# Ledger of designs, part 8: miniprotein binders against Uncharacterized 14.6 kDa protein in sodA1 3'region

Target 1, 131 residues: Uncharacterized 14.6 kDa protein in sodA1 3'region, of Leptolyngbya boryana (Plectonema boryanum) (p51586)
Amino acid sequence: MQTLAQMDILVVDDDPDTRDLLRFMLEDEGAIVTVAPNAKEALSLLERELPKLLVSDVAMPEMDGFELIGRVRELPKGETLPAIALTAYAREEDRQAALRSGFNDYLTKPVDPLELIRLVQQYCLAFPPDA
Short names: E, the ipSAE of ESMFold2; O, the ipSAE of OpenDDE; V2, 0.75 times the mean of E and O plus 0.25 times the DockQ between their complexes.

## First folded at step 3 (miniprotein)

Design X3 (from t4 with R30L E33L E34I E37L R41E R61D E68L)
Fold by ESMFold2-Fast, scan of step 3:
Order: C-alpha cells, then sequence, then structure tokens
Structure X3 (fold): chain B 131 residues (1-131), chain A 92 residues (1-92)
C-alpha cells in the first residue's frame, strides 16, 4: 500500500517520539518525510523548498504552530501549501484558532494512522467537493 | 508508566518476544508501530500484544492503535481481552 508514493511531507513537532511516529506512518505509505524539531528550523527548510504538505504541532516552545503557519503563508507559494495542525486539545475553540491561523485542517493527538493518511490524501490528491 | 510485551510468530514456527517499559503514550505507540511493521515485513502468522498502563483509558488507547496496526499488517482474526489496566490483543 503506497497510497502516498513520493509525496514530500514536512513534519514539525518538538517531541522526538511524535516525529518518529508520524514519519514511520507516512513512510510506510510511500511518502518522503522530512522532520524538524521546532518552528524555526521548519521555517528555514520551508524558505528553501516547499513540501507538498506541512504537518505541524501547535503547542511548541519559543515559536508555536500559529506563528509558524502565519509566516508560512507569507512565503512565495506558501499561501496555498496544505497544512494540518496537530493538537492535544479537542475543544472547538482550539480547532477554530488553528483554522483561523491558516491551517487547512487539524488532528488530535495521539494521531490515528488511518485518519492521518485520509487527510493527507484529501489535501494532496483531493478533487473538488462535487468531482 | 506503560509496559508493552509483544510476541511475534514467524512462518517457520519460531517466535520473537519484545518487552518495553516507557513513560509516554507516544513512545508506546512508536514501539508498537515499529514492531508491527517488522511483523508485516516478515509475514508473521500471529502477534500477541500485552499492554499494562497506569490507567484504563491509556491501555485502551494503546490497544486500539495496536488493533489498527494489526489489521494493516493483514491480520483478520483479532481477539481482545481487558482486565483493569491491562489489555491483551491476539492477532492471527
Amino acid sequence: as target 1 above (131 residues)
Amino acid sequence: SIRVEVTIRHPDGSTERYTFEVDSLEQALLVLLIILLRAKELGATSVEIRITADDEETAKDIAEFAILLARRAGFTDIEVRREGNTVEVTAR
């Protein structure tokens, strides 16, 4: 099952176990995953070359995911980069904050591998809602 | 704290056993993912997973993840047994 064949994905999370978990899940489906331990390093990578999808933790020290996505949307061609927020909180307020900040969608931790793969397919391979 | 014990049965009848003690949910999920990806790659005939956590919710969450991984590895006969903070998953 290589449903994400050669899809370039950047995963940002300050927790190394979460980074490895997401990387292994996505690589098992054929994705090419780059990981970053914080928003600053992620931004440096994004300024050089954009992936097809960004998956980022919201709650990170120093520069959080909200600040990161705001800066991403200011990059050349960054306005339309699909981005999924990872949050430990399931509250509607937190979900709305992620979407308002520029993320396209969100997932709650711990991440369900099938839900992650479904969202990645939706944003990287999706047709218009009526197609 | 979380204890994870996994026994993998190979096509030739041999078994491998792994035991891990970890302090986070994410670490337990990572360990299970790596082990079940190995089981899938090796064509394992069965996997037995025993999870013991400090509360029932954590053990259940880890077990649900293990069941999902087992199904992705091709196992179709999955039995689950729970006693308090311990969950046992058997996949064939």
Scores: ipSAE 0.091, ipTM 0.482, lowest interface PAE 4.7, mean pLDDT 79

Design X4 (from t4 with R30D E33L E37I R61L E64L E68I R72D)
Fold by ESMFold2-Fast, scan of step 3:
Structure X4 (fold): chain B 131 residues (1-131), chain A 92 residues (1-92)
Amino acid sequence: as target 1 above (131 residues)
Amino acid sequence: SIRVEVTIRHPDGSTERYTFEVDSLEQALDVLLEILIRAKRLGATSVEIRITADDEETAKLIALFAIILARDAGFTDIEVRREGNTVEVTAR
């Protein structure tokens, strides 16, 4: 039915079409999605209230996803926030860079809806908000 | 079962049509991926995709995959219409 019922998810991507698509995919599964067009706005939202999961593009102008996750991880409340990186490249070096920077996992663009939902379920259901 | 109909419009105005019926989500996604990769390589001007599945959720999931592939192919105007277990995606 709705596998992500009322999970709060923040999606960060500078492309409005990607934000709309990801929001549609996640909301179809019952999630409550907040979107941000850049890292600065994402940080402002994260400072006010943490979601259950962060999904962020790594290649953004001004502040990229690597800088964003580094700043999130330095916040006491942000240290354990599950975070998934969206990357245009599937090279091993790029994947390792995302994990080393502080992301828990990654997905390659274009995003496969089935892989997105399964990965989000893994982090939202296996890592409960209270733990 | 899953039925997919794809119409590709080429720069010279010609159209290329595909129709396939498969029994798994994985097969439907694999075939769509190949068709959309071809459309991208050939510089197609539009793609129309009609998906009919046994249940609404399967049709929607395949449609979402098709939208992602269409955007990757460079289409900027994407319209989606659903009627029950059938979803139509038009990308230009």
Scores: ipSAE 0.000, ipTM 0.131, lowest interface PAE 16.1, mean pLDDT 74

Design tH (from t4 with R9E R17T R81T R92E)
Fold by ESMFold2-Fast, scan of step 3:
Structure tH (fold): chain B 131 residues (1-131), chain A 92 residues (1-92)
Amino acid sequence: as target 1 above (131 residues)
Amino acid sequence: SIRVEVTIEHPDGSTETYTFEVDSLEQALRVLEEILERAKRLGATSVEIRITADDEETAKRIAEFAIELARRAGFTDIEVTREGNTVEVTAE
């Protein structure tokens, strides 16, 4: 089943193999995926047009995902953009760090395709939105 | 500072351990990349990486990069364990 039909998602990761895998996982469910190899390119894209969801690796050279999300939250209309962090850890304190930085949630690597899709549905397809 | 130990298991069952200590994240990532490329060239059957840093956030960032390097080297079964500012990554 294609549960993410026509959903515009930006994926940011410095590893091209990871970008391709995430893209294929999401496109298999009908999403329209744009990829960026680093935070600078991601910001350039986000300043032009916001997607419905941002999925970003935390550990990237030069500008990491925590700095990226902080800058996204400063953009007009960027305050409420759903964002999911990708990280190597599942600890409560790591989840809290991602949330404090501005992400809505996070996933641990290696990414489970089913878990990714469930989170995307949770943040983009819930109707009506709370309040 | 950052201390990294990498143990490579070769196809014949022998192991080789690299230990290094560096002062910057960039240097740690560069050395890790060299070691994992060597593991890939030699057809290593497993890699175990132990990272100890001055804080857990730095160890976490290095471990995330190490996981991606292991994936790039062809390892598909990756386990991560944590103990304070020390992280161990096992890839097979």
Scores: ipSAE 0.000, ipTM 0.070, lowest interface PAE 22.9, mean pLDDT 74

Design tS (from t4 with R30Q R38E R41E K60E R71Q)
Fold by ESMFold2-Fast, scan of step 3:
Structure tS (fold): chain B 131 residues (1-131), chain A 92 residues (1-92)
Amino acid sequence: as target 1 above (131 residues)
Amino acid sequence: SIRVEVTIRHPDGSTERYTFEVDSLEQALQVLEEILEEAKELGATSVEIRITADDEETAERIAEFAIELAQRAGFTDIEVRREGNTVEVTAR
């Protein structure tokens, strides 16, 4: 059974290899993945149609992930969009900065594909477990 | 346990080897991703990956992931040899 069937996910990362790897891993689990190479293109996509989940690199040229998430939270239905930050920062202060900027969660690069999938599953569940 | 051996051939003809023994599929995939990304950045001319696991299904899953990573790195000639719980992937 595909764990992420029918999930629309937008993946933003300036590294094409990271985008391809994340896309393939998520699509293997049944997700419908759209990719963007930078924050500006991601915003253009988000203004047209919101996905169920945003996965974004923090350290991108021109507009970083912190600025991207701030702009997303200002969109009409973007305030509650689940968002996961991908960060090279190992320090607690930097990881907490991602959460304070508007992301719901974070993962440290290099990303463990299975850890990403498990985290994504948590945000894609519609209902809590049965009692 | 899972043993992963990676041999990278560089453009200047030099060879670099990595050997790791891990206890989970997640760790094996993470290590392979890091090594193949480095190989791509260095312009490697070939990569040979040998995967040995406790069962055939685990070795095959790791090998499928390694093939995807090799293709992402630009290798187009992929050869695979399977023998029990061991899978060898050669990418050029």
Scores: ipSAE 0.000, ipTM 0.129, lowest interface PAE 16.2, mean pLDDT 74

## First folded at step 4 (miniprotein)

Design H4a (from H4 with Q55R L65R; at its last look DockQ between E and O 0.75; V2 from the best seeds 0.00; counts 0 for: total charge 0, pae E 3.8 > 1.5, pTM E .778 < .8)
Fold by ESMFold2, look of step 4:
Structure H4a (fold): chain B 131 residues (1-131), chain A 81 residues (1-81)
Amino acid sequence: as target 1 above (131 residues)
Amino acid sequence: TQYEITIHVQAPSDDVAQRIYMFLRLMARLMGIEVHFEQHGDHWTIRLRGVTQDRAQYLRRLIQRLADEHGVTVDIQIRQS
């Protein structure tokens, strides 16, 4: 059964192979996935329409995920957008930095797909899509 | 206990097999598991090692979906290691 059926998710990652893999995994669960290759394009998309969930890598060139989420939290309706950070850094200080920056949760890389899907479900199913 | 996934791929071209391998290598990196690749003519063998049972069952489903997307035939075996 597709546990994310028709949930709109925006995925932001500068690595095209990682974007494709994350899209594939989430679409396999039924999600409708939009991808962005950088934070600037992600912000352009978010200013037009908010998804149900944002998933963003932190370590991106130019504008990183910390700056991205900060700007998202300043958008109308962006204050409550669920957002998950993907971070390469496993230190407790780095985890706290992601949460302080405005993400609701985080996953350290390397990412377990089962944990990613469970976390995405947690945030998407708590706030079901509009009818 | 840990498991090994062996994927036997018969692809219509080397390009398709390489795309499947690249996705699997990236997925393995994302999950922190080892991947090994061998080519024997027009057949490829990909091995994912050091996976838990839950991960192995998930990967079987995902790999089959990936193969279907690219129109290739795969045989997926999961063995206790």
Scores: ipSAE 0.218, ipTM 0.594, lowest interface PAE 3.8, mean pLDDT 81
Fold by OpenDDE base, look of step 4:
Structure H4a (fold): chain B 131 residues (1-131), chain A 81 residues (1-81)
Amino acid sequence: as target 1 above (131 residues)
Amino acid sequence: TQYEITIHVQAPSDDVAQRIYMFLRLMARLMGIEVHFEQHGDHWTIRLRGVTQDRAQYLRRLIQRLADEHGVTVDIQIRQS
């Protein structure tokens, strides 16, 4: 029933309503969700412990998602951490930019929670949680 | 085929009802669903329209969980439109 059971996910977004909704939706699928309001706090969390998946907004003040993923890729085991970018830009060149910056995948805002869940499910299958 | 979900909410206050509505409104916006909110004395009715078949039961589960977390009682009805 819960397709994301025991999957540790970090959600980074500067909008509190978006964070709450995404947390609610992902936890409904059984995920263990941690949230961060900005890239700086996200990085602090990631330096302490890596989740199974990172979901991050791109357009954030101070440090954007592109810089965040760059820093993540420099962390131990961060080079292989699955990461999904959320962005307002829908152009293919923007998608390619996200991928080149270090994200594994890309979703455009406003993000349909079901679409996100489906994508997360794919990564759960590809990178199953530890027993 | 599209469906309409009608949610009758018995909430302890207008504030609680409003919080539930705002959450559903945000969700509906993200999912491309029409949402309507009505007050009937001490209870509220929220209608979601344009809901695809594959989303109807999913939303039912989410709405019930949302209500439980807010300590409110809901009656959820789904009909084909």
Scores: ipSAE 0.388, ipTM 0.759, lowest interface PAE 1.3, mean pLDDT 88
ESMFold2 (binder alone), look of step 4: mean pLDDT 79; pTM 0.744

Design H4b (from H4 with Y58W; at its last look DockQ between E and O 0.36; V2 from the best seeds 0.00; counts 0 for: pae E 5.8 > 1.5)
Fold by ESMFold2, look of step 4:
Structure H4b (fold): chain B 131 residues (1-131), chain A 81 residues (1-81)
Amino acid sequence: as target 1 above (131 residues)
Amino acid sequence: TQYEITIHVQAPSDDVAQRIYMFLRLMARLMGIEVHFEQHGDHWTIRLRGVTQDQAQWLRRLIQLLADEHGVTVDIQIRQS
């Protein structure tokens, strides 16, 4: 079953294997996945067209996910874009930092695929029709 | 602490076994764990190393679900390593 049929999702991660795996899992659920290898290219894509959901690594070289989401929240309609952070940090302070930066939720790395799919479904299916 | 999962798979075809292996390999990479496989005829041994106890229990349930979906027999052993 394709629980994410026609959902446009942008995945940002500097590791090519992680990008391919995340695309595979989400496309298997029916999503339309765009990938970006860094925050600069992700921001370029987001400035042209917002997806239904952003999934972004936090620890990226040069521009990290905190700076990326901050810029996204300044875009037209970007304040309401659902965004999930991928973080290596399990401390409560680190989790709160991701949420304060503008992400709606987070997953700790290494990523649990079942948790990822459930969270993506939650945000893609729960948002307003024109957000 | 660290655990190792050993999966013994008896599959009706190489195509089915390959789909199960590829899924587990991708999962292992996403989860940051080590995977090794060995095939002897129609029997595959897949080992996943470096998991936590919670991950091992989750993987056991997921692997059994995957096996049931494909109609194959699996034997799953979890050991502290």
Scores: ipSAE 0.016, ipTM 0.285, lowest interface PAE 5.8, mean pLDDT 80
Fold by OpenDDE base, look of step 4:
Structure H4b (fold): chain B 131 residues (1-131), chain A 81 residues (1-81)
Amino acid sequence: as target 1 above (131 residues)
Amino acid sequence: TQYEITIHVQAPSDDVAQRIYMFLRLMARLMGIEVHFEQHGDHWTIRLRGVTQDQAQWLRRLIQLLADEHGVTVDIQIRQS
């Protein structure tokens, strides 16, 4: 349906299958997806070019999503980069932790793809991609 | 109300069928839905259960794209369960 046409999205997840899956889903909606296997690589990419949206797993080895978003918020213009956390933890405390850490929103696994897409759409509208 | 998706696949090889199955299995895992896989000679039947109507329609489109990508013919059926 191309609801995310021209939207640059960075997906960060340590699981290669999840990365490929999310890429496929979002690209099918017209997004331009870049993937990173860990927070370190994500930061390297973000320092070079900011996407329109960051989608990151929380529970990652070495550097988790909470620390990642903290570092992102310290980057130039990173303070306003929309960011969504994906996590297996569904507790409200975890949601609040994600928000306090710097994420704009939070989704729990298992993920409803339509919910993810709708949420991404919201940020596309709020922060439209450049033509 | 939940729906069931039944996918009949004729693939040129077992490898292609397995790739399709594995992709759908990963999708099912991500979505928290059930997936079943049955082999019938050179034909395969894959069933996804526990999805909403909207999810079913979305999945149908995705599965068709997946099939096209792999050059396989699929018959996709959606029914209320």
Scores: ipSAE 0.338, ipTM 0.711, lowest interface PAE 1.4, mean pLDDT 88
ESMFold2 (binder alone), look of step 4: mean pLDDT 79; pTM 0.752

Design P1i (from P1a with R38L; at its last look DockQ between E and O 0.83; V2 from the best seeds 0.00; counts 0 for: oily chain .146, oily stretch 29-47 1.94, pae O 6.0 > 1.5, pTM E .713 < .8)
Fold by OpenDDE base, look of step 4:
Structure P1i (fold): chain B 131 residues (1-131), chain A 92 residues (1-92)
Amino acid sequence: as target 1 above (131 residues)
Amino acid sequence: SIRVEVTIEHPDGSTETYTFEVDSLRQALMVLLRILFLALRLGATSVEIRITADDEETAKYIARLAILLAREAGFTDIEVTREGNTVEVTAE
């Protein structure tokens, strides 16, 4: 299926295999995926061009996902950029932490492909790609 | 072609084997993912994955992703063996 056709998504994760997996799943649905190995690189990319959706690991060395999303929210048009956090645990406190830091939603690892695509679709519908 | 054989062991000791042969890395990975998540939802106690591909690199790549998923799923004892273009992953 191509349910995410033309949707620009930035994936941030320090694990290369996770990046490959997420990229694969999203591109299989037609998304245009850019990946970053760390928050610093992600921020540099975001400062140049905002995607339609940010998917970021929270537990990253040097700069974690919570700090990253905080910086993103300070960027022009970054306040409304949809952002999904990837978390190791499905605990309520983790969910709340993600939301308080600025993420719109969260997914637990290992990422369920169906859950990922469904969630991304929601934001695609809410924020359709530019014509 | 890529052949993937997955055997899952249920808590009651019963086993189920899923075998598929596909023509692309994309298909192999997606089917593998679905089966692994099925195993997780069923509370599998162990998973055995055998991957055979046309080339060694493809087999290894799929195996690496399978290992990643197994670890994230909570399996702590993972053994990997390789012979030619076949990789076997056992996770408990």
Scores: ipSAE 0.018, ipTM 0.345, lowest interface PAE 6.0, mean pLDDT 86
Fold by ESMFold2, look of step 4:
Structure P1i (fold): chain B 131 residues (1-131), chain A 92 residues (1-92)
Amino acid sequence: as target 1 above (131 residues)
Amino acid sequence: SIRVEVTIEHPDGSTETYTFEVDSLRQALMVLLRILFLALRLGATSVEIRITADDEETAKYIARLAILLAREAGFTDIEVTREGNTVEVTAE
């Protein structure tokens, strides 16, 4: 079963092993995954073409995920792009900060493969590919 | 084929060993990830992983992802040894 077939997903994380792990989990479900090592490269990709879903680490050097999502929400069609934050923090204040910054939801690290796939499916199925 | 052996040690000192052999890199990674995440949920105090593959690059790739998960779970004493197509990763 491949529940994410034809879904373009952009994954942003500054750790190459984390990018590879997330790509594997999502591609195993059929997704087309693009990866970016930092927020600057992610913005360059997003300005060229929006994916169906953005998954971004929050704690990144230089431009963090909060600044990244703020910039994304100013892009054409970026106001409605589904976006999931990856965070090392599970406190309620940290969860609310991600939502106030413009993310639609969040996942805590270490990333549970089952929870990642469930959450991604929720947002990809709620916003299916354009006809 | 890819042979993987994972031994986890629980807080009470008991251990569990999972051994599998598969022909697909995707199957090997998926099973390994599920076992390592299970170890995290059980509060494992140590994890020992032995990987033997048909070639060294495949074994190194699987070990690299195992090391990543162990680091995210908070293990800080990670030792890696290699002998040909076999890689051992120990995290405490």
Scores: ipSAE 0.073, ipTM 0.436, lowest interface PAE 5.8, mean pLDDT 77
ESMFold2 (binder alone), look of step 4: mean pLDDT 79; pTM 0.748

Design P1j (from P1a with F37W; at its last look DockQ between E and O 0.70; V2 from the best seeds 0.00; counts 0 for: pae E 2.9 > 1.5)
Fold by ESMFold2, look of step 4:
Structure P1j (fold): chain B 131 residues (1-131), chain A 92 residues (1-92)
Amino acid sequence: as target 1 above (131 residues)
Amino acid sequence: SIRVEVTIEHPDGSTETYTFEVDSLRQALMVLLRILWRALRLGATSVEIRITADDEETAKYIARLAILLAREAGFTDIEVTREGNTVEVTAE
C-alpha cells in the first residue's frame, strides 16, 4: 500500500545500488524520494528545502554521516528534522554513537523494507505536513 | 516482461520455490525484494535466483541488486552465470 504518499524523503548513500534499493522501497509506498550520492550534495539539497525525513548512511568517504547530521542540525529548522542513520553494525556502541551525533534512530544493513517503512511512518506521522 | 524464479533452502534442508512474471522493472524488484527478505528472516542457507528479461541489461541490473543484498546478508559464496537474457545468481 502507499502509506507514505505526500512525504518527501532525502536518501544519502554513496553506493548507487543501495540508493536504488532504498528509493524503490520508499517509492513503492508512495513517497517522493530525492537521492544524494554524498554528504556535500545532500547539504546543498537541504539548504534549498528540508524534506520530511532524512535517511543517511554513516560510513561515507570524505564527509561521513556523523558530520553530515551535525551540519544539518545547524540549518534553519534542521534542529527538528527527523533523521535515520544507516549502519553496517548493530552493536550498542554503534547505535549510541549515531544517536549522540544527532540522528533520531537507526537501521542496520541490509535494510529490511518492513523496518524501513515502519520507522519512516513513525517519524513522518510525528511531524505532520505544514500544509 | 520479466520472469524470476527464486529457490530458497532452509536450515532444515527443505526448499521453497517462488516464480513470478511481471511487466516492469519496478514490479520485479519489489516482488523479488519481498521474497529475498522473507528468506533472510527465515535464516535461509542458500538462495538461487534465475532472472529472464526482454533485454540482457535488465536481467543484469536485477541480478546486481540481488547480489548486493546477498553480500550484505553475509553470503560469501556467490556464483553468477549468464546466458543471453538470463542471469542466474546462487548465494550460499
Scores: ipSAE 0.355, ipTM 0.698, lowest interface PAE 2.9, mean pLDDT 84
Fold by OpenDDE base, look of step 4:
Parts: C-alpha cells; sequence; structure tokens
Structure P1j (fold): chain B 131 residues (1-131), chain A 92 residues (1-92)
C-alpha cells in the first residue's frame, strides 16, 4: 500500500544500515524520505525546510536525539513538528525522557515495521500534507 | 525470485521453520523482518536464515539487513557464509 504518499519524512540515524532500512520501509509506503547521518546535518536540513515528520535515533555521537529535538523546538514552526524517537531502551523512564525532551512519541529498536508505519500514519492523519 | 528459509530456536528447545519465496525485494524484506521481529518478541535463543536470490547483490543486501536486526536484538554471535547467490546467517 501507499498509505504515506507524498509525506515528507526526515530520518536521522548514525548507522547507515538503519537509515537504509527505515528509508526503504517508509518509501515502500509512498513517503518522501530524506536521511541525515547525524544531528548537526539534520538540524541544517530542518532549518531550511521542515518535513511533515521527524524520526530520529536518540543515541548518536556528538549530538544526541534529545539535544536535536530541543533545537528543533526552537525553530520557527518547529514547535509543532511531529517527532518520533528511536531508542534501544524500552523502559518507561526512557520513554518519559524522550517526551520531556520534546518528542511526540517513542519506538524501540529493533523497529517493528508495522508499528513504525502505523505510528507514522497516525501523524500523517493528524497533520496532513498540504493539498 | 527470492527464497528465504528461517529457523528459530526457542528457549524451551523447540524450533520453528518458515520458508517463503517471493518475486520482489520488498516482499522478501518485509516478510523476513516480520518473522525475525516475532522471533525476538518470543525470546528466540537462535536464528538461522538462508537466503537465495537471482543475483548475489540482492542476497547480500537482505543478509545485511538480517544481520542488523540480529545485532539490534542482542545476538552477539553472528556467523555469515556465502556461496554464489545464497547467504546463510546464524545468530546466537
Amino acid sequence: as target 1 above (131 residues)
Amino acid sequence: SIRVEVTIEHPDGSTETYTFEVDSLRQALMVLLRILWRALRLGATSVEIRITADDEETAKYIARLAILLAREAGFTDIEVTREGNTVEVTAE
């Protein structure tokens, strides 16, 4: 299915295989995916143009996902940008940390492809793309 | 075509084998990921994956993603063997 057709998604992860996998899964549903290998590059991209959804790893070198989302929330229109955190930890404390830092939702690695797509769909419906 | 065989060993020693053949990389990947994710959720102690594709690069690509998932799942002993267009991945 093409349930995410024309949805602009930015994926941030320092692992190239993870980036490739996430891109594949999302593009298979029709999304328009941009990837960034680190938070710094992601931020640069976000400053130029905001996607419909941000999907970011939390545990990244140099600048982690928590800091990234904090910076994003300070950008014009960044306050309302939907953002999903990806993390290796499934503890409630980690989930709360992600939410407190500014993420809207949280997924654990390894990512369940069905959960990812469902979650992205929810935000697509809540924040539909421009006509 | 892409043929994949997955054997999962559970904590109680029981095993499950899944075999599927598909015509697209997309189908192969999605089915494989679902199988592996289920295995992980059930606490699998080992997984063996055999991938055969029409070309070597496709087989390798699928194998790489399988390895990634295995690592993320916490498997620390991963072995990979290749012969032609067949790749075998064992994770424990």
Scores: ipSAE 0.150, ipTM 0.573, lowest interface PAE 2.3, mean pLDDT 88
ESMFold2 (binder alone), look of step 4: mean pLDDT 78; pTM 0.738

## First folded at step 5 (miniprotein)

Design B6a (from B6 with T26L; at its last look DockQ between E and O 0.91; V2 from the best seeds 0.67)
Fold by OpenDDE base, look of step 5:
Structure B6a (fold): chain B 131 residues (1-131), chain A 81 residues (1-81)
Amino acid sequence: as target 1 above (131 residues)
Amino acid sequence: STVRITVRFEGDDPEQLRQAVEWILLIARRLGLDVEVRVEGDTVTIEVRGLSPRQATAIAAYVRIIARELGLEVRVEVRTD
């Protein structure tokens, strides 16, 4: 039984290792995963079609995750898209910054893939995939 | 065919080495893989066996991530069993 079956997830991270790891772990749970190497490409994808969940690094060159989520919240139906931030720092002020910028939750790096799966599962239950 | 990964972490902080091992063990257990750990001075060697090519790619990526985050030197070797 795959707990994330048919759930569309977009992962945004400039690190290819992170993209590979998270894609594998989430797909192993049955998710339908798309990855983007930067915020610009991610935004292009999001403008075309919204996933069920966005997972994004915050510290990215050119456009960081804070700006990305801000742009997402301006998109049609983007206001309610669940979004998880991946942050290098575990400071409370960083968490608050992520939430203020528009993220719903956050995880610290290095990402525990099992913890990510558990968190994604919670969002899957709250926002089940289309039948 | 299955793949075997040999990971060697090197560092002068035993706690960092321990943390690296624990992270790798977590993912290995999740995937139901056979793991062996050896400690030799400031070097920890982890062997993971019975991997699919996709699993090997993912674990190798995870190893590199852990090494970068913990500031450890790492060597990864992948071979077919």
Scores: ipSAE 0.687, ipTM 0.872, lowest interface PAE 0.6, mean pLDDT 91
Fold by ESMFold2, look of step 5:
Structure B6a (fold): chain B 131 residues (1-131), chain A 81 residues (1-81)
Amino acid sequence: as target 1 above (131 residues)
Amino acid sequence: STVRITVRFEGDDPEQLRQAVEWILLIARRLGLDVEVRVEGDTVTIEVRGLSPRQATAIAAYVRIIARELGLEVRVEVRTD
């Protein structure tokens, strides 16, 4: 089934294996996936057009995911963009850091396919386009 | 048109090998793929059959991620069915 049909999703991660995996998993559900290898390219894309959902790694060189989401929240209509953080750390302080930075939720790496799809569905289908 | 992937994990910790197998089985079952698992000492061999090229790319990527995260040695071989 294609539970994410026509949902535009931007995936940001500096690891090419992670980009390949997440693109496949989401496209297999019908999503339209754009990938970016770093936060600067992601921000350039986001400044031109917001997706329905952002999925971003936190630990990236130069501009990390915390900096990225901070910049996104300053964009027109960016304050309400659903955003999920990818983190290697499952400790409570790491979770809280992601939420304080502006992400709506997080997933620990390596990504569980079932958890990824469930969480993406939750945010894509709960945040319809709005003014 | 379809491919098979043979994955060989090697490591000293049997729980890490078991975890690697479980993660591969999860994605393979979600995709409806045929999977065989063989355990031989500190080596686990997983064969996944009937993959499209897109599925093969995704599985290979996941295998590399798992090996890296669990500190396992891995060899991946892709062959046309």
Scores: ipSAE 0.493, ipTM 0.775, lowest interface PAE 1.3, mean pLDDT 85
ESMFold2 (binder alone), look of step 5: mean pLDDT 82; pTM 0.772

